# VHH binders against F-box/LRR-repeat protein At2g29910: the designs that were tried, part 27

Target 1, 352 residues: F-box/LRR-repeat protein At2g29910, of Arabidopsis thaliana (Mouse-ear cress) (q1pey8)
Amino acid sequence: MGSRDLISSLPDEILGKVLSLLPTKRAASTAVLSKRWNNLPALVDKLDINDAIGGPGGFPEFIDKTLALLTNSTTIKRTSLNNEFQYGESQVNTWIRSFLERGCLQLYLNAQSLYTIDTEFFTSNTLVELTITGGFSPDGLLPPGGVFFPKLKTLSLVLMTFVDSDMYELFISGCPLLEEFLLRNDEIEIPPVWNALVSSPSIKRLTIVHHFPNYREAHDGCWFRTPNLVYLDYSSYVPDWYEVDLGSLVEARLDLRSWERLRDEKAGGYGDCDSVYDDEEYPDDPILGDVTNLVTGLSNIKTLHLSPDSLEVFYFCCKSMPVFHNLLTLSFESAKKEAGQCCHFSSISLLT
Short names: E, the ipSAE of ESMFold2; O, the ipSAE of OpenDDE; V2, 0.75 times the mean of E and O plus 0.25 times the DockQ between their complexes.

## First folded at step 17 (VHH; framework vhh_8emy_2)

Design d2 (from a4 with Y111F; at its last read DockQ between E and O 0.69; V2 from the best seeds 0.70)
Fold by ESMFold2, look of step 18:
Structure d2 (fold): chain B 352 residues (1-352), chain A 124 residues (1-124)
Amino acid sequence: as target 1 above (352 residues)
Amino acid sequence: QVQLQESGGGLVQPGSSLRLSCAASGFTFDDYAMHWVRQAPGKGPEWVSSITGRGSFTIYAKSVKGRFSISRDNPSKTLYLQMNSLRPEDSAVYYCAKGSLFEFIRNPSEFDYRGQGTQVTVSS
């Protein structure tokens, strides 16, 4: 509805980039697709804009021309913008504004650069799924209630670069119907700012990857105030303290890392599996990190998946172990690693 | 067409302060994030700090956080780095740079554009 025939008016170079948006790409050549304009309704369903193929040449002009040919009544339900290269901040904001104004349901934003985006773009009455990867920051301080996504069910924040932790609280409180939340920060060169707090009555699935081996000071505690959480996928170096409300939790996948493993890797040099600890050169420190309250909070789960490193954490960083009354599946998982055959290649599940 | 020129380096004592400047031309300066990078002799490049085009957001490497301050003056198209409490390990050639920060952290020897650099030497 309202769409023009955009394919027949595009240059061949631009048409190649548009092919990623068409469901029939495998069956057609670019010349045939230029003559076959019957897929315009499918194009309106999804817009996937990616500059990794073909580089930055002509990419902003392609986006500008494509959006200019769409009418204001054209709805694009799913929009993906992948910016490998650095562009003008004003242009990027113009693109995001256009996506939001067209009633977008699913928005994926990825950038390799830092961008300030306009404050009003942290609201949408239509978004159901939002993924932000990279350095997108609001223009100045967000007011109280400055994030508002009333229909959002799924939020993913990956490699986010905020001034402080307040933005995470604003995102969560701004999404009253949020069911799935993913937070991934594992770029070691960018100092972490997340305060390790997730407080939500609505979140049912939580995925956390927080890998900062050189930032012990960022691991004071972790707070999961998520009474309706059903699934937890959690990977982190262990903080000193947990406070958790996980009474509804059914399944957990843990990849916990102790600080002792990091010291061991720096000290020893024997063999291909280099994790030897030398007591005379590396005397025992007090236990760093305490997962007792997290493990107690897991006592009613049915399914638990543990990485090999999590077993070390249970040994060194857990003062007491609850009885797992409802446990049906306990899995031990390993990763295949190219540096020798030090780890196992399979998951082992123990049924009760 | 992008041109970047650093200045303000010098030989100083530990604990001293220096202010580096970067004159920019050939692009719409206030529309782009800018970065400071340093390279000590015999070492690879090290990211120091970044600032968004509007100047509303800054980030710093762990080694300089709390001691260095990045800023910009968009009307004069100038990027700054205020360096306080300088230490001998801060000795390096300092470059201002335009480009993708996350590409740099994956490939630290690559930038789209950087200047010729300005030498900072902190003596003991």
Scores: ipSAE 0.680, ipTM 0.861, lowest interface PAE 1.2, mean pLDDT 77
Fold by OpenDDE, fold request of step 23:
Formats: structure tokens, C-alpha cells, sequence
Structure d2 (fold): chain B 352 residues (1-352), chain A 124 residues (1-124)
């Protein structure tokens, strides 16, 4: 009894969904199975392009062939490009442009090499979510009207570098509907050229990880012009100054790191956290950083989550006693567990 | 085949300047980011500087920032490293490299392609 090809008898729509569950390379390879399968890869709703498997050899040809097969495809909702190896900048830009022109809703870009992104063509009227990880540097002419992504709601930038602060600001302003913004720089000690500035009236949720212990200049100041921000997750070494407009902020998670502690750790003082705060006069080592303006900006917050280091920073780096008028919930993170278990400490209403 | 050839190294005094060159062939030079790395005796490879294919973006290691300048001439397929205010700690073999920068920084090893290197010795 010849094994009846039952799969090939399924409707194209179902086969397209099945193929969407496969890596793009595998999905594309099905095109050679039979005449029936030749056009089925064009029905996928997801492109997952990764060079980690198979190496760089033949990868550009694979992508180009895949894109050619998908020229008439309008069903792709999500596109992922993961480049572990180095390719030509022009090739990478061509791929990115092709992805954007197809009208995807979600785009994930990851690269281990440095690439200039041509900003003139880095635009989409359909893109809702964008994640960029690695050595991408937007540069060039602005898109028409200065608008990059008119419908973008979520933006994640991880280890991304900008040519200058102006391009960074233009990029953010070119996303007028941006609601969720993530900036993460913690893996590689290459500080971004951005001046710790986030300015947008549309952003409601902001996550920042800014850890450059060897680059104090990367922590000169922090500027939040986010009047409609309701949630802040902020992890950073303490900057010298803050300028903040946080009038709508409801909840914040703060992981503020002290420069003093960093010095102690580098000096080999693994002091057991259990050593009794003996009253020994902490030498007048100049408290590095000032969180006074940040704390003042948080005065109307309802929920505050603090790391242990943040509490120390509040004590040592704030010129005035923190006053929270509307604070309902204060929680502290436990030093031990990497897993964010918020120990619910009861609402100590700092009733002034 | 990708070929990279460094030149311009030598023995110099502290505070002096030196300009390294790297001649590239076997690929579309202007389409690829290029890197300088160095290796001192008894130490692992260290990233020094990088420049994008178009030359519009440059980055530097903290140890050389403000003293070194990376540049490129795409028509001649040449990469440069201007080294000013040289210090004894800058003594190393300097390599021109092509490859994935972030992988190298996370796990210092060899780039996909590098030259034979040029010796820079800073000594009084």
C-alpha cells in the first residue's frame, strides 16, 4: 500500500500555517519536494532567517532565493534576521529594505557585526514592533517627513549604536506612536553616543539598562522628558544629574548602582554583607552622583520597587529626604535571588 | 581570497606618533566594517578600534580613546590607524582584521580574517 501523501492533500492555507512553524530554511527547502510544494513557502506568515546553522557560505544566496520566492507574498507578519557572521553592508541593507517593503508587523534584527543602516529606506507604514540587537548604526538621509515608523508601538534597542545624539533623537521622534521603549546596554562596554536622553510624549513604558562601570562619562546625566510615562524600569550607575518630567508616572522599578560600591568590589573587599554596620566613619569619599531630581520627580508615584543598592543610593546620593505623597506600595528586591522575587514589605507610609 | 597586510610599525619613544596602514584585497572593501586589534606579549588579543564600511561610524577601546584615530580610504582599499601620544603599554603586534566585532569582544579570539601584523614598540 503506497504511503499516500496525505500532507499534500491538505489545503494551501493549512500547509502555509504548518510551514510557518518551521525555520525558513526548512520551509524553503520543501519547495523542491514536488510541483505541489513549489509555491507553498510563499504562504508563510513568518520569516526566521538565521545563519547560525550552516555558516556564512551560501547564506546570501539562500536569502536572495527565498526573497525571490516571496516577491508576491503579503502574508508575512513577522520577520527575524539573525546574523552571526559578517556580510556586506549593502547586502544587509537590501535584506532589511526588502523586509520592510513587504509590510511586516514585527521585525527582529540581530547582528554580531557593524552595519550602517541607511535611514532613508529604514521606514515602514505597517511595522508595529521593532527589535534591533547588535552593531547597527542608523545613518543617512531621513525618511520622507522625518517619520521612520508611523505605527510603531514597541521599540527595543539592545547594544545599538547611533552615529550621534541627533540621529538618535530624530529616530525616536520619527516614531510618533511609540508606547513601549526598551534600551539595553549591559553586555559590551561600548557606551552609546546617546546622552541618556529619552524625550517623547507618546512613551508610556520605559525600560533602561545602562551599565558602563568603566565609562563614567556615559553616566554624566540622565534626561527623561516623558510626561505620559506610567511605568519606568531603570537600571544604571548613578549619574551626576537628572532632569525629569515624570508627571504621569505610577510605577517604577529602580536598580541604581553606586560608584562607591564598585570601588569596593574592585578593591577586593568581598565584605560579607553580614558585617555589623560598625559606626566607623565612612571616609568622606565624595558621594558620586545625585538622585535628588529623580526622587523629586517620583514624588507622586504609587508603586516603587527598589534594589538594595538603590536604597543605599537614596540615602547617600539624595540631598534631601525623599518625599512620596501618593506611595501605596514599596517593595525591596532581595540581593540573593537572580529571580526578581519582590519581597512585599508592608507599606511603610513615610508619612511626613 | 581575503588578504590583509599591515605596515607602519616600528620602535618609537613615549609620546611619539605612528601611523599604521592595512592594505586589503579579495573582497569589496567599502562594504565591510574593519577593525584593529593588538596583542602584547603574554596577553590575549585586545580590540583597539573599528570603523564601518562607509567610514561614518568609528568606535574605540577605552585604552586608546582620544589618542588613536581609525580611518579608511575606500578607493585605495586601505585602513589606517593614527596613533598619537604613544605609551609603553601600547607595545604590541597590531593586526588589521575583518569579521564580527561583538563576537570577538565577548570572546576574544581570532577574527575571521587578519593580517600578519606589524610590531609596535614604545620604549624610552
Amino acid sequence: as target 1 above (352 residues)
Amino acid sequence: QVQLQESGGGLVQPGSSLRLSCAASGFTFDDYAMHWVRQAPGKGPEWVSSITGRGSFTIYAKSVKGRFSISRDNPSKTLYLQMNSLRPEDSAVYYCAKGSLFEFIRNPSEFDYRGQGTQVTVSS
Scores: ipSAE 0.857, ipTM 0.949, lowest interface PAE 0.5, mean pLDDT 89
ESMFold2, look of step 17: ipSAE 0.646; ipTM 0.847
ESMFold2 (binder alone), look of step 17: mean pLDDT 82; pTM 0.836
OpenDDE, look of step 17: ipSAE 0.737; ipTM 0.886
ESMFold2 (binder alone), look of step 18: mean pLDDT 82; pTM 0.839
OpenDDE, look of step 18: ipSAE 0.761; ipTM 0.900
ESMFold2, fold request of step 23: ipSAE 0.534, 0.564, 0.472; ipTM 0.793, 0.815, 0.762
ESMFold2 (binder alone), fold request of step 23: mean pLDDT 82, 84, 82; pTM 0.838, 0.864, 0.838
OpenDDE, fold request of step 23: ipSAE 0.787, 0.856; ipTM 0.910, 0.944
ESMFold2, last read: ipSAE 0.529, 0.541, 0.560; ipTM 0.789, 0.787, 0.810
ESMFold2 (binder alone), last read: mean pLDDT 82, 82, 81; pTM 0.838, 0.840, 0.834
OpenDDE, last read: ipSAE 0.845, 0.851, 0.836; ipTM 0.941, 0.946, 0.939

Design d3 (at its last look DockQ between E and O 0.44; V2 from the best seeds 0.00; counts 0 for: pae E 3.2 > 2)
Fold by ESMFold2, look of step 17:
Structure d3 (fold): chain B 352 residues (1-352), chain A 125 residues (1-125)
Amino acid sequence: as target 1 above (352 residues)
Amino acid sequence: QVQLQESGGGLVQPGSSLRLSCAASGFTFDDYAMHWVRQAPGKGPEWVSSITGRGSFTIYAKSVKGRFSISRDNPSKTLYLQMNSLRPEDSAVYYCAKGSLFEFIRHFQSGYDYRGQGTQVTVSS
């Protein structure tokens, strides 16, 4: 009678941590089993909301009840929304706005449907980390004053796009304390919009994966206007030119790839009589891309990691090599993608 | 529940234009992204174009960009695909899709209850 419920014998702080380890649906169900558990959601410091399929008509009520149960909690530190096509844009925006208004520190948005987020209301004075993985596209007017997240330190955009390229710059400038930026867009069916410009005085760590082998035009140029950047992890097909401000850079990891010109793809098909497709007027397969300015911008680096393909790029696409007076470590990474193999790593110390 | 009905296909010559329509019912139309997907004989489904619920953002596959235009009329709950400069390789059955393109493609053959019969587009003499 007195203590058969072993979970009820735990201090409220411990019970709150246990609930934080469960998916929020299960955590709320557990709280119904005990009166203490009805009040314990106020101690939850993480909120994981997952609806891979979703229940029709029931999921909005579950979210509303969960948020109501958290009214007296300490600040929710992390909120994760994984919402698939089940619910409409207006409901999803209402939830996102509510999460931001409650002062969360970390927000992870992941969906398989394309949602528009009203940028006017996509703001928070407390948010420190934001990850958007697919499915969400900010659109519309800037917030008052043009600042989305004054406290944001970490921004990750994965398989995500904006309406146009100007929004990348506006969004980054709306995060004035941003220290870490990740942009990952591997080869996907959605055409690239990013104009290959990163401009920020605050970014210290930058990760870029920009792989669009069928969109040569997405690689005309690349701008890294990041004077305080300390770490660069950059993977891309080589653009025609670079303009970089990397004077603070200490460590770089490069995975650069040369272009392969395909006459048939550019000509639109064999046998076309269109004058645009005259083979005599097309350039011979020249080496495309120029990394000279990027490599020169790396001249003060202490640590450089190169993929195997980057060695070919340095050989074929670099007109001159600067002197690397400060280089201490140069490594050459060999990566296997087979499931049973690990990446191989070699490094050379240049302490002299 | 959800009903999608494609129309507007036909047999046309190369270089012609066609306008496809998709009539939608059974859901809040303007709250969902919509897509066009096509399937040529002997091939799997191929994404063609997408449009957000508000219509403010459109995306096209590289093979059709500059020739096709997706649009929607939310009051009439109708999705459109304007197809210009048609080529023989555009010949396919065209389907419209609601919401998650990934789920539509994954369940294309069966399990996706909202798929219409599509509309045939044939570009030849």
Scores: ipSAE 0.392, ipTM 0.735, lowest interface PAE 3.2, mean pLDDT 73
Fold by OpenDDE, look of step 17:
Structure d3 (fold): chain B 352 residues (1-352), chain A 125 residues (1-125)
Amino acid sequence: as target 1 above (352 residues)
Amino acid sequence: QVQLQESGGGLVQPGSSLRLSCAASGFTFDDYAMHWVRQAPGKGPEWVSSITGRGSFTIYAKSVKGRFSISRDNPSKTLYLQMNSLRPEDSAVYYCAKGSLFEFIRHFQSGYDYRGQGTQVTVSS
């Protein structure tokens, strides 16, 4: 009973989908199997480029060869570039250009080094999702027309450093259909350039992580100008003030941290040598942030998830008793770092 | 082979200025971000400043912001650190580094292949 080559009997489109499930290197390697298979990589809808997979000399050749195989491909939906600082800016930008020119719908960029991204790439008619993680910085020289992503729905910026706050704002304003926005600035030594402003009428889901314990000035104030925001995941040290338009907010997860706790942790922590930051510059006066305006903005929320720290912040940093008119569900996160056991504390109907 | 050579260090008075240089060879200089890191006696490495390959973006540690300026001359393959208003706490060995800042800091003790030998800066009255 001859082992029916079931794979060869599959249509090219199906084979392309199968290949899309494989690592890009493996998928590309199939091109040598036959003339038929030589054309199949062009049907792959996912390109995952990781410099860790190839040796320092072989990776560029691999990418070039893979891109050559994909020259006629119009089906690349997702492209990821993971660069661990092995290649120069010119090469990285060349790859990005190639991805965008091929009509990529989803672009994921990850780098551990500082790379300047050419601003010419800040215009794409095809991108629906953009994720930038790590040491990417947009060039300050904007192309004519500025930043424009007419189809971008999801934007994720993780540890991205902007040239200035204007560039950041242009990124947001250049996405008229942006629905999901993630911004993560997590306890790095690099000063944040984020001006603590999110302004967009299109954003429906917002995730903000903003932790700069060594940069108090990065927590002066926070603006949420997101009238159509439905979901908020917000983790930050408490700023001095909030200005918020959250009229459509339904659900929020808050992880608010107090500055006082940081002082206590720094004072009590004998052992962790790693805090290179000298204690000296914390002003003597406990600058208690103010969450009053934030809480007021949340008054119509239906579902609220609070960290333990957030509860303390509400107690100490709110000038008035929080009032939630439409609150249906209140949950508290357990301090234990372990797994997502949302202790569903049942509906304490804060019946006022 | 990547080579980095720091120079310009010395003994100076508080409030004085000093300019460090780092001569680079063995790679396409303008394609890579460059970093200054310093290590004071008995302390761990401290990031000072970084500049992108084209020089279009610079960042500074809080401790040196407003006083130090990082720059580069790509044609001469030289990285600079202008240090103004020097303080005793700025005393350290200053290193120039290529590539991943995080890897550099992480492997500072074990040796990082893409750093120089360092130049000593001493600020003392």
Scores: ipSAE 0.640, ipTM 0.850, lowest interface PAE 0.8, mean pLDDT 84
ESMFold2 (binder alone), look of step 17: mean pLDDT 83; pTM 0.853

Design d4 (from a4 with A33G; at its last look DockQ between E and O 0.56; V2 from the best seeds 0.00; counts 0 for: pae E 2.4 > 2)
Fold by OpenDDE, look of step 17:
Structure d4 (fold): chain B 352 residues (1-352), chain A 124 residues (1-124)
Amino acid sequence: as target 1 above (352 residues)
Amino acid sequence: QVQLQESGGGLVQPGSSLRLSCAASGFTFDDYGMHWVRQAPGKGPEWVSSITGRGSFTIYAKSVKGRFSISRDNPSKTLYLQMNSLRPEDSAVYYCAKGSLFEFIRNPSEYDYRGQGTQVTVSS
């Protein structure tokens, strides 16, 4: 009973979908199986480029070959580019250009090296999702027309560096349909040039991680001008002040950290890490920050998730007792950084 | 082969200025971000500054921000570090380096390439 080649009986479109489930290298390698299969890579809707796999000399050729196979492809929806150290800015920008010219809907850029992104890429009529992670910095020269992503709904910026705050604001303002925005500024020595402003009438979901324990100036103040925001995930050291328009906010997850705790952690770390962090004389007056305006802005929230640190911050950094008029669910996160188990502590109905 | 050669170090007084240079060869210089790192006696390496390949973006360690300026001349394949308002704590061997930015910041020993370094001593 001859093993019915069930794969060959599948329509090309189905095969293309199957190939899209494979690593790009594997998918591309199928092109040599037959004349039929030579055309199937063009039906792949996902392109994952990772320079971590393979030698520095062979990978560009592989990408070029793969791109050549995809030249007539109108089906590429998702493209990811993961760069480490091997390729120069010119090559990286060439690849990005090729992806954009092919009308990709989702672009994921990740780099450990420091790359300049060509400003011509600040305009795309096809991008729906853009993620930039790592060492990408936009060129300071804006293209004619500025930043414009008319179809972008999701923007994720992780440790992206900006020339200035104006460039950052242009990214947000250039996305008229932006619904989801993620900004992550991790605890590295390089504070992103973020002016702690999020201003957009279209954003509905906002995730911010902003931790610069060595840069208090990066936490001077925070602006949320997001009148249509319904969900907020906010992790930060407490700034000196907030200005917020959160009139539509329904749910929030807060991980607010106090500066005082940082002092204690730095003082209590018995370990030999002689990291002579220069005793910059923390001014004697513990600037605890002020969350009063933030809490006031949250007064109509229905669901609130608080870290233990956030509770402490509410106690010490709020000038008045927090009042929540519409709060239905209050939950506390367990201090154990272990995996995703949101211990749903039950709804202590604050029976007013 | 990638080669990096630092120069311009010396003995200077506090408050003085010094300009370091790094001559690069063996790779397409303008396609890669470059870094300065320093190592003081008895201390680990410290990241100082970085610049993109095109030179359009620069970043600095907090300890040198406002005093040091990184720049590059791509046609001559030279990286520069202008050091102003020098302090005794700036005394170190300064290295030009090529490598990953984030790994380099976390662990300044994680460079792809670095030069032999140039000694900077700030002493009254």
Scores: ipSAE 0.706, ipTM 0.871, lowest interface PAE 0.8, mean pLDDT 85
Fold by ESMFold2, look of step 17:
Structure d4 (fold): chain B 352 residues (1-352), chain A 124 residues (1-124)
Amino acid sequence: as target 1 above (352 residues)
Amino acid sequence: QVQLQESGGGLVQPGSSLRLSCAASGFTFDDYGMHWVRQAPGKGPEWVSSITGRGSFTIYAKSVKGRFSISRDNPSKTLYLQMNSLRPEDSAVYYCAKGSLFEFIRNPSEYDYRGQGTQVTVSS
């Protein structure tokens, strides 16, 4: 009543712009009540498919109909799929394949589930940005030549995106023009699945947040084979060793975490109790991990930002400190969290 | 209409084995990942293990890795949990679940568990 009648009277071009401003589920509800709107998907430059609000009834039919109306002459610039109602794997793969075949430029997948992905069809010649949250189990053949996304510039993988550790390397190698890679796995309860290897000649900006405090056994080593990397933002518990190729690196932000095994921190016992004991299961163990090769690999950078925890790592987990020949700026960042904003920091400029 | 029925629990000695079953109906079973979750008295739900719809990938909580094995038989729509080397801390009601892996890990108490679960009690 009222607003629906006004919307239906608008020229097709204006209706397409109105649909682009609404979440796709709400836009579909409008279009179902007005058949004229069903003929406008070609004007939509953004498709936001989110099943979290609506019930499962009719949602798959709307998506299938919308994709069918977006024929070969239609290009969607941005696509977002948020599947919180846990639609079946076959349906989700059909949707993803359709998004990719239509040549979208930006794709956001938030499944929050374990889906098998048909890797033979997980490819696009146009995709520039990809974000995946949730787990995908690869199945089937690789795309031709092992190339997934020849034009991809930006990749963000969040919350155990690939459940096969070798898939990370295969996928990155299948994105030959990749410039920015973000991997964020922060304090989740499941075992880590990333094998701590990044190998790419094209990556210029790398952000790694890999926090698994309960899985020391998974922190054997870390490889950064990124010879053209310019910026590194790296937060992790310290592995036993590093092997790095960082010859082009200009700026690094480090939030290195030591393993909390010091005797002083455990002298009062585990938890609150009146029982006295000075020893833990690992009494007087040295701080584990070795950051020496990482720090040596950073020796030619111009700008270095260190968290307070990273200073402790340098003290306990670094056998020798290189001379930082080209260092112009050294910043020490506070970990004090208030109101959810990033901490204050101090820096020293060595400019000359 | 989703129906999940857990079975196979019991009272056992430490070091024993049990095999739990979950009979599923009301959905296309092989199209969904499945999970085991357990809840001990006075504790919140705890994720135990997950398996993909095709069975190609399994993952386990640290507390059970190497001792428990998740599997599925898609023709019979049945999920299994083989539990070996049982410990007293494994005592709980075990539930199977269909849904998001990260829902069970981050907010397991918000999930609508369909079955009554099956009690596993490891004495002493």
Scores: ipSAE 0.514, ipTM 0.789, lowest interface PAE 2.4, mean pLDDT 75
ESMFold2 (binder alone), look of step 17: mean pLDDT 82; pTM 0.838

